# VH-VL binders against Large ribosomal subunit protein uL30 (rpl30), part 12

Target 1, 158 residues: Large ribosomal subunit protein uL30 (rpl30), of Saccharolobus islandicus (c3nh88)
Amino acid sequence: MVELLGIIRIRGWAKAPWYINETLEMLRLRYNFNTMMYPKTSQILGMLNKVSPYVTWGEIDPDTLKLLIIKRLETAKGDKVSDSYVKEVLKIENIDTMVKQLYEGKIYLHKLDQYFKLPIRLHPPKGGFKGSVKRPYKNKGEFGYRGDKINELMRRMM
Below, E stands for the ipSAE of ESMFold2; O stands for the ipSAE of OpenDDE; V2 stands for 0.75 times the mean of E and O plus 0.25 times the DockQ between their complexes.

## First folded at step 4 (VH-VL)

Design r96 (from r30 with light chain G28R; framework fv_rolinsatamab)
Fold by ESMFold2-Fast, scan of step 4:
Structure r96 (fold): chain C 158 residues (1-158), chain A 122 residues (1-122), chain B 107 residues (1-107)
Amino acid sequence: as target 1 above (158 residues)
Amino acid sequence: EVQLVQSGAEVKKPGSSVKVSCKASGYTFTSYYMHWVRQAPGQGLEWIGEINPSGGSTNYNQKFKDRATLTVDKSTSTAYMELSSLRSEDTAVYYCARDFSEYGWGDAFDIWGQGTLVTVSS
Amino acid sequence: DIQMTQSPSSVSASVGDRVTITCKASQRISSWVAWYQQKPGKSPKLLIYAASSLQSGVPSRFSDSGSGTDFTLTISSLQPEDFATYFCQQANSFPYTFGGGTKVEIK
């Protein structure tokens, strides 16, 4: 199984240094609440470290990923993702099988641009952020690595 | 050592198909995307498509989408490119090339096969 | 498709010369650019990839600069083994596209 990182941009529109903007753009996190998922690799972790004040990330679990696909992921035409759509374009039985194959590394979200609108767009969290988005998660804030707590945050943003 | 070894040169008639193989060794075959790129004699490089060897999922250059088919055989660590409905303009050296980074994140090609010359003439 | 325009198409140079090759993308590609060297009868060799990262084993005389749409490959002091054709490539969006190539030939 592939470990998958869910990544959310949490610091809104603001003038950032060019190299931060370039890295966020490469991660497809140009706008606040843009969300992507990538395999956990040293390359991705290096990029996240570089832009950590603007994002939060952690290991996404299968239940949260399924909810993300059902509630927030859109087809290329802007419709909700259904079992029928997944079968038509990916030749995969249903959304549950899609989730399984994402963890198995048989498909990767970042390679599916022709079928889905990427990045995923989330809502502001229900009840607001618990801490400051300008402080790191480890220090009563919101940005940076938060481990499996990314799943709780994502569910509040769907 | 990491290497990609391709099948030998082919001479084909217009309208036929060609299937080029690319055998990988020295790394985990399923962890890296495999790309196919061609180069007409004395010309530049043209990207045909990519395949994820783990699941067989592909992305194609639209120019080749209806004619190119990329497949893999995981048991032999071999990738294949089949190009159908050949025309003289398809005369080129065809390369397989490994994506630099695991799981298709880097999209630069660090290891290349030696190339397979496909000549299309009547 | 993103068009990658290289200039010059060829350059005549002597050993020890500084050689500069430029590559312009028709739209913004961030830092998703790679540079390759190809010698006659051989496969391309990766020199530099995303964010000016030098490939292992590539001499430090090769360097890259630029972001967005304008990119440059520089060979600070040309060596005999550097006479080759050089290509840029974008990886920002499908299909991936290459520049037309720049032949660095002996003067």
Scores: ipSAE 0.674, ipTM 0.874, lowest interface PAE 1.5, mean pLDDT 90

## First folded at step 5 (VH-VL)

Design b111 (from b59 with heavy chain R98K Y108L, light chain S53D; framework fv_bermekimab; at its last look DockQ between E and O 0.08; V2 from the best seeds 0.00; counts 0 for: pae E 4.8 > 2, placed apart)
Fold by OpenDDE, look of step 5:
Structure b111 (fold): chain C 158 residues (1-158), chain A 119 residues (1-119), chain B 107 residues (1-107)
Amino acid sequence: as target 1 above (158 residues)
Amino acid sequence: QVQLVESGGGVVQPGRSLRLSCTASGFTFSSYGVHWVRQAPGKGLEWVAAISYDGSNKYYAESVKGRFTISRDNSKNILFLQMDSLRLEDTAVYYCAKDYWEGYYFDLWGQGTLVTFSS
Amino acid sequence: DIQMTQSPSSVSASVGDRVTITCRASQGISSWLAWYQQKPGKAPKLLIYAASDLQSGVPSRFSGSGSGSDFTLTISSLQPEDFATYYCQQANSFPLTFGGGTKVEHK
């Protein structure tokens, strides 16, 4: 099983140093409210720690991931993702199976940009952010690691 | 040149309809949400409506819900505001505005188009 | 809805003066706050976003501060071209809302 991280860009990069922007670009998180999924690896974590003031991340659960795929993920043509589409392009029976295989490490969303529009574009969270986007999550803020709480935020941004 | 240009304003009778347009140039229109913001003569700014980059989501101020419809044609780089059941209180300069990539801030505005009423 | 209250509604000042405008949100909006400048017959111009980030091309005499519910726009040394009306705007949630505006005029 693979641990999957949901990463959300929550602060723009207009004032960010170029080396920070470069890392954000590598993560496909160029714009505010972009979100991506990556396997939890030392490399990804290193990148996240580098750009922590501009993003928030945590472990995304299967239910939230499925919801994200259904509600916000788009096909290469800009359409909503359907079971039929998943079957067509990935030869996977349905979205549920797709989610399963993502956690099994059989497929990786960040490698499927030929079939899906990445990054995923989210909306500002319903009800707004609860803390300052300029402060760490653990200190009445929003950026940085927030563990399972990423799911709640992501759902509010769908 | 990066710009937004509104058109379609004019003098209208109460209860009638009017369609405003906003043409975008100089940037990737389809990548940004866009808004309508209006300003009554001598008054402040009032957000009217918003539409997401792909048109999948629309938001309205309570004052225009059920009467105004925001839409866009990304193939033509045009934003629309269909205004039905117009009221005297709708008198204003109507601006189209572009989302800033940092959020729902407006880094680009049109020159505005005036909507007024005749008796 | 989030109401934005600006104060004062107008301020008379002279060139070189320090001008301070405040904006209060009816609820917490984190740092999702922008300031705009509008001159007569012109569209608003974005000055500050994210409460304190200066938009490109805006003079450094403009600054924004605050988070949560209370925000401040400061002009450290007022210039002739700064006489205008200023608006705050919350970008935290829909419906988006503006403050009532503050007119900075000649003393």
Scores: ipSAE 0.149, ipTM 0.770, lowest interface PAE 2.2, mean pLDDT 93
Fold by ESMFold2, look of step 5:
Structure b111 (fold): chain C 158 residues (1-158), chain A 119 residues (1-119), chain B 107 residues (1-107)
Amino acid sequence: as target 1 above (158 residues)
Amino acid sequence: QVQLVESGGGVVQPGRSLRLSCTASGFTFSSYGVHWVRQAPGKGLEWVAAISYDGSNKYYAESVKGRFTISRDNSKNILFLQMDSLRLEDTAVYYCAKDYWEGYYFDLWGQGTLVTFSS
Amino acid sequence: DIQMTQSPSSVSASVGDRVTITCRASQGISSWLAWYQQKPGKAPKLLIYAASDLQSGVPSRFSGSGSGSDFTLTISSLQPEDFATYYCQQANSFPLTFGGGTKVEHK
């Protein structure tokens, strides 16, 4: 099974080197609370390390990914994603099958922008952030790698 | 005590200018976007302008573009609205409002400052 | 620009009534909608954000629903302090826009 990284932009515009902004745009994380899903690869991890002060990420679990698809992912037209939609446009049985194929590495969400509106935009977290968004998660802050805690944060932002 | 307090409103002549201020206290001002929202007497709410937490991104309603300038001084916890070329239709109570993490939801409002015109 | 059409413009109600206010967006805004309460001479107060999320300190008799273009605010059992004007606001895109308001007043 492939590990999927959920990545959230948690700092808005900031004074940054041009390569930081270029990398954020390549990840489709131009605006605050933009959210994308990528397979865990050395390329993605390298990009995340470069933009670490502006994002938080971790391994998303299947239950959280399904919720994200149902609640926040939109069709290209801006409608909610349904089982009938994924059956029609992806030729797969339902959203559960879509989740399976994403974890099997058979489809990539970032390559499906003809069918889905990307990036995903999350709401601000219920209860706010617990630490400073200007400090690393590892040091009582919010940015950078947070492991499976990305799932708790995403659920508060749906 | 988490609050926003507007000042600088008053009675002016059309075509003149005013500068509104909004002083924030009790929260980390530099972490949030802030907005100006106005309400003409007896009318509904109208969004006027927004500025991102670090001042790098600004937006304006079409009715005020080119005439109003939003700015902020994060070292002093102050939001500004410079209103130039004032018109009679700018008559309103002007509120400053705190954005919740730049989600465009206004979770804290000041009590407003009134801008009116002499006849 | 996204126009927000709010109805009714006013409602006359009694304490204990269920009150429903609707808001329609001129184009899809997903769940990017807030509801505000404003009493005379006071600033607006956020009730609901993200279409259905209750703001901290807001009584549970307030609820929001809807997605896309059609949204409702419901007060399940009107209390004396709920007589006020209610506004919806889209948070989807700039310029941010409000509905025209719904005045809830004593019968």
Scores: ipSAE 0.237, ipTM 0.755, lowest interface PAE 4.8, mean pLDDT 90
ESMFold2 (binder alone), look of step 5: mean pLDDT 94; pTM 0.961

Design b112 (from b59 with heavy chain R98K Y108L, light chain S31D S53D A91D; framework fv_bermekimab; at its last look DockQ between E and O 0.05; V2 from the best seeds 0.00; counts 0 for: pae O 9.2 > 2, placed apart)
Fold by ESMFold2, look of step 5:
Structure b112 (fold): chain C 158 residues (1-158), chain A 119 residues (1-119), chain B 107 residues (1-107)
Amino acid sequence: as target 1 above (158 residues)
Amino acid sequence: QVQLVESGGGVVQPGRSLRLSCTASGFTFSSYGVHWVRQAPGKGLEWVAAISYDGSNKYYAESVKGRFTISRDNSKNILFLQMDSLRLEDTAVYYCAKDYWEGYYFDLWGQGTLVTFSS
Amino acid sequence: DIQMTQSPSSVSASVGDRVTITCRASQGISDWLAWYQQKPGKAPKLLIYAASDLQSGVPSRFSGSGSGSDFTLTISSLQPEDFATYYCQQDNSFPLTFGGGTKVEHK
């Protein structure tokens, strides 16, 4: 099973130093509340550490990922993703199977932009942020690594 | 008392300039994007301009681009709209509005300041 | 630019009526749509964001639906304080744009 990192841009529109913006664009986090999922690798973690003042991340669980696909992921044409669409374009039974294959490492969401509109765009969090987006999560803020607390934040942003 | 209060409206001559101000209180002003939205008498709402939380990004409606300048002073919790080369079509009540987060829907509005013209 | 077309421009209704207002975007905007209520001489008030999410303090008789390009605001049972003008607004992309408004008037 592959651990998936859910990553949310939480600061600023497009402004950042050039080297930060290049990394954010490589992660497909160009705009505020853009969200992507990547396998947990040392390369991804290194990129996240470089851009940590602008993002928050953690290990996304299967239930949250399924909800994200149902509520926020769109087809390339901007329609809601359905079981029939997944069956048609991915040749798999349904969204539940899509989630399983993502965690098995058989498919990677970031490589499926011919079928899905990426990045995923979340809403601002219901109830607002609990801390300052200008401080690290570990220091009563919001940015940086938050572990499995990424799941509750994502749910408030759907 | 979370509020936005506009000022600086009045009666001006076409072609002149006017500077609107919006003072924020009761919330962390520097955490949010702020906007100007106008409404001509008896007409609908028209978004005019936006400025990001730190002032680094600015957007304008095409009808005001090149004539209006949005700015903010986060140390004083003030939003500004500098309106140059004013035209009769700029007649409106000008509202300042706080977005919920960086361009996403307006959850706090001021009561507006009226800009009109004399002949 | 994304044009927002509201229909109807006005509605004559009585207290207790179900009122439905539609808003159409000129291109897909997913669910990046807000609804505002405005009474004469007053600032707009946010009712609904993200097409269907009710803002805190807004009565449950207000609801929103839709995604893509077609959206609906519904008032399930009109109250006297609901006579006002309603605006949709897309926040998908700059420039932000409003619909032309729908005035809900006493029949």
Scores: ipSAE 0.081, ipTM 0.706, lowest interface PAE 6.1, mean pLDDT 90
Fold by OpenDDE, look of step 5:
Structure b112 (fold): chain C 158 residues (1-158), chain A 119 residues (1-119), chain B 107 residues (1-107)
Amino acid sequence: as target 1 above (158 residues)
Amino acid sequence: QVQLVESGGGVVQPGRSLRLSCTASGFTFSSYGVHWVRQAPGKGLEWVAAISYDGSNKYYAESVKGRFTISRDNSKNILFLQMDSLRLEDTAVYYCAKDYWEGYYFDLWGQGTLVTFSS
Amino acid sequence: DIQMTQSPSSVSASVGDRVTITCRASQGISDWLAWYQQKPGKAPKLLIYAASDLQSGVPSRFSGSGSGSDFTLTISSLQPEDFATYYCQQDNSFPLTFGGGTKVEHK
């Protein structure tokens, strides 16, 4: 089993420094409210720490991930993702199985850009951000690591 | 200890060249863009040049374009400013400065090195 | 280029006074604005970044506000160590530009 991180770009209305933008680009988080999922690795964590002021992340749970796939993930053609589509392109029975295999490390979402439009585009959070986007999550802010709370935010942005 | 230390300033004749250096310590130099900012005696701050973390991008103030060249050696944690065709108006204390994560803000400065001209 | 205009150029104040310095950008720069403090013979010190966020270690009597084109640095209660020159700086785009500075001096 792999740990999966949901990462959301939350500060993007202005241009970041080039070295930050480079890392954000590598993470496919070029624009505000873009979201990606990555396995929790030292490399990813290193990148996240570098760009922490511009993103927030945490452990995404299977229910939230499934919801994200259904509501916001788009096919390469721009359509909603369906069980039939997953079966067609990934030879996986359905979205539930897809989610399962993501957590099993059998497939990685960030490698499936030929089948899905990545990054996933989210809406601004319903009700707005609870804290300042210019402050760390742990200090009445929004950026940086927020653990399981990423799920609540993500759901508000779907 | 996190610090930037400038060197290379001195007295020079107009039209001559001078090379400034800035040595970084206490932080991952290669991860940050760095800048030169100068200040003429009794005057305000003027941004001079910037170089990206890997040296791939360089930016210059119009006042120094074509005359100054910014470069860096990440293996040695050194920032350079090659100043050619120096003019009297280039008289200033030259600071090197480090980018802050929020943007092109400078959270770390050197002590500065003075460039003046002989009469 | 973005021009930064500070006002006033100088202000005479006493310890305990509320001091307000303004900075106006020639165009909108969102919140990409920093404030620096500089004392004679010393390098500038970052006080505020992103228009309103205090740099670590900066006293809470310093505050920044504004967005777009008009910005303000406020010292709620001036202390003896606060007599210095202050600069605003935009990082919205290159070339990076500073304000002309505001010298806070003894009344």
Scores: ipSAE 0.012, ipTM 0.607, lowest interface PAE 9.2, mean pLDDT 92
ESMFold2 (binder alone), look of step 5: mean pLDDT 94; pTM 0.956

Design r111 (from r30 with heavy chain S31N F100Y S101Q, light chain A91S; framework fv_rolinsatamab; at its last fold request DockQ between E and O 0.76; V2 from the best seeds 0.00; counts 0 for: pae E 6.1 > 2)
Fold by OpenDDE, fold request of step 9:
Structure r111 (fold): chain C 158 residues (1-158), chain A 122 residues (1-122), chain B 107 residues (1-107)
Amino acid sequence: as target 1 above (158 residues)
Amino acid sequence: EVQLVQSGAEVKKPGSSVKVSCKASGYTFTNYYMHWVRQAPGQGLEWIGEINPSGGSTNYNQKFKDRATLTVDKSTSTAYMELSSLRSEDTAVYYCARDYQEYGWGDAFDIWGQGTLVTVSS
Amino acid sequence: DIQMTQSPSSVSASVGDRVTITCKASQGISSWVAWYQQKPGKSPKLLIYAASSLQSGVPSRFSDSGSGTDFTLTISSLQPEDFATYFCQQSNSFPYTFGGGTKVEIK
């Protein structure tokens, strides 16, 4: 099984130094409220730590991922993702199976940009951020690692 | 030690098929995409395609889409590249190469097989 | 497809020289560029990838720079073992493509 991280850009582009922007771009997190999912690797974690003031991340669970796909992921043409679409382009029976295979490491979202519009664009969180986006999550803030709490945030941003 | 060991040189006639093997060792075979790249004599490098050994999903260079078939045998940690309808222009050294990072992140190639010369000649 | 135009095709240099190799992408590819070294009869060897990530064992005299469309590999002080052919490669989008190569020869 692959550990999957959900990552959300929570601070804007303005005033970010070039080396931060470069890494954010590589992560496909160019704009505020962009979200991506990546497998947990040392390289990904290194990149996340580098840009931590601008992002928040944690372990995304299957239910949240499914919801994300259904509600916010778009096809390459800009349509909502359906079971039939998944079957057509990925030869996967349905979205549930897609989610399963993502965690099994049979497919990876970052490899599927020919079929889906990536990154995924989220809405501002309903009710706003609970803490300051300029402070770490662990210090009454929002950026950095937040573990399973990423799911709650993502759901509020769908 | 991480290494990729490929099958030996092949001499084929036009119209035939060739299947090159690449045995991986020293790492978790299913965690890294396997790529295939070829190099014609004295020429540059050309990407053929990739395969995720975990599920068998593939992506091909459109140039080879109809002739190349990538497969894996997880039980033996071996990747295969089959190229059909061979022509003289397919004469090249064929390489298998491991993806730079686990789980398809960073598609550079950090580990290479020793290469397999495939000669297509009538 | 993304074309990687590599220049020069060949360069003659001496030990100690600064050598610069350039790759120009036909479109923006962020920083997803790899550089390889290949010696005759050998497989390519990854030198550096994306944002100056040197591979283990690669001398510090190798460095890369650039983003977007223009990328550069620099050998600050050429050593005898550096005479080889170098290739750039983009991994931004399928199909992955390589530059035409630069042969670094002894002057």
Scores: ipSAE 0.854, ipTM 0.935, lowest interface PAE 0.6, mean pLDDT 95
Fold by ESMFold2, look of step 5:
Structure r111 (fold): chain C 158 residues (1-158), chain A 122 residues (1-122), chain B 107 residues (1-107)
Amino acid sequence: as target 1 above (158 residues)
Amino acid sequence: EVQLVQSGAEVKKPGSSVKVSCKASGYTFTNYYMHWVRQAPGQGLEWIGEINPSGGSTNYNQKFKDRATLTVDKSTSTAYMELSSLRSEDTAVYYCARDYQEYGWGDAFDIWGQGTLVTVSS
Amino acid sequence: DIQMTQSPSSVSASVGDRVTITCKASQGISSWVAWYQQKPGKSPKLLIYAASSLQSGVPSRFSDSGSGTDFTLTISSLQPEDFATYFCQQSNSFPYTFGGGTKVEIK
C-alpha cells in the first residue's frame, strides 16, 4: 500500500520567484485550485516544502479520492468518469477498483493523463478559507502540510 | 548490487517477432517502472514504452503501439519486450532501464541492462 | 512529441578543456531533463536528473543549467575518461525523447 498526497494550489503565482513557479509547473499546479495526487516520496515532499507558501497538502483517504473521481475528475474528452469508462480504458471493473489499485500502487493518476484530464480543477472552498492563505496551517493559516485535514478541505472544494 | 541482465542477441527474419527478457535483481522489482529503449547502430536513443510491474499497466510510444508488447513475470522479477512484424529498420540494441524513482515518478533511468542486439535480415 | 535538438553533434577537445553541450526542447519542459554518458559498446550511464541533481558517484566537474526549453551540460575540466557520447532526455511528456547525441573526441 502506498500513501497518496493530495495537493492544492491556494495562492497566486504573480509574485512568486521563478524557481517556485517552475516547481509548481513540475507538479502540474499552474493555477489556483488545481489539485493533483502523488505518491508520498522524499522527492515530492522536498518539492512541496520548497513551494509550501503557495500550496496545502496532506494524506488523501480512499473515500475522499473516490468522491474526487466521481465529482471532479474528467475523461480526456471532458466527460464525467464512469464505471464503463474505467473498464474500457484501464481494463478494471469499476471506480472502486480504480481507487483500490491507486492505493496498491498498481496504477498512478499522474501516469494516466492520456485517459483523464489533469490537473484536476476544484472550486473555491464552500464557506471560504478558515484562516489566511498567507499564514501556515500550523499557525492558524492555510498553507503547508495539514495532514488528514486535507480531506475536509478538498470536500468543501468539490 | 542492483542489476538488470538481458537475454542474448537475436537474428530474425522480416515479419517475425522477438521477445527480449530483462531479469532484475538487488531491489524490489514491483516498486519501480521498467522502461524499454532502443538504439540503432550508430544512432540515438528511442523510448519504446514503460510498464508498472506491480499491476502490469503500460504506456507506449505511439510509434510502437501496435507492434510492441511489454509484460512482466513478478515471480521471477523479469520484464519482457516483444516486438512483432519486424522490419530491417528494427535492427538495434534494445535496453531495459529502471525508472529512478519508486512508484511511477518518472525522472530518469538510473540502471540499464547490458543491451540485446536484434538483427533483422533476410 | 517533444523534439530535443542537441548541439554540437561532435566536439574535439583536449584534456583540461571546458566543454559545453546544448539541448533545446521544442516546447517547455520545466526542469524535466536528464543527461547520459555512453561509451562505445556500453549502455548509457545517468549523470544528471531533474532539477540539476547529480547522480551518485558522478564527478562534480559535471553540471547542468537551464529550464524551460534551453539546457546545457558542462564539463568544467575534461578528463581522459570523459571522451564519450552525451545525450539529453526529457521526461516532461510521453513519449520520452532524447537528443541526437554529442560525441566528445580527443583533439
Scores: ipSAE 0.188, ipTM 0.746, lowest interface PAE 5.5, mean pLDDT 89
ESMFold2 (binder alone), look of step 5: mean pLDDT 91; pTM 0.937
OpenDDE, look of step 5: ipSAE 0.472; ipTM 0.854
ESMFold2, fold request of step 9: ipSAE 0.017, 0.007, 0.101; ipTM 0.667, 0.659, 0.721
ESMFold2 (binder alone), fold request of step 9: mean pLDDT 91, 91, 90; pTM 0.937, 0.937, 0.936
OpenDDE, fold request of step 9: ipSAE 0.852, 0.011; ipTM 0.935, 0.613

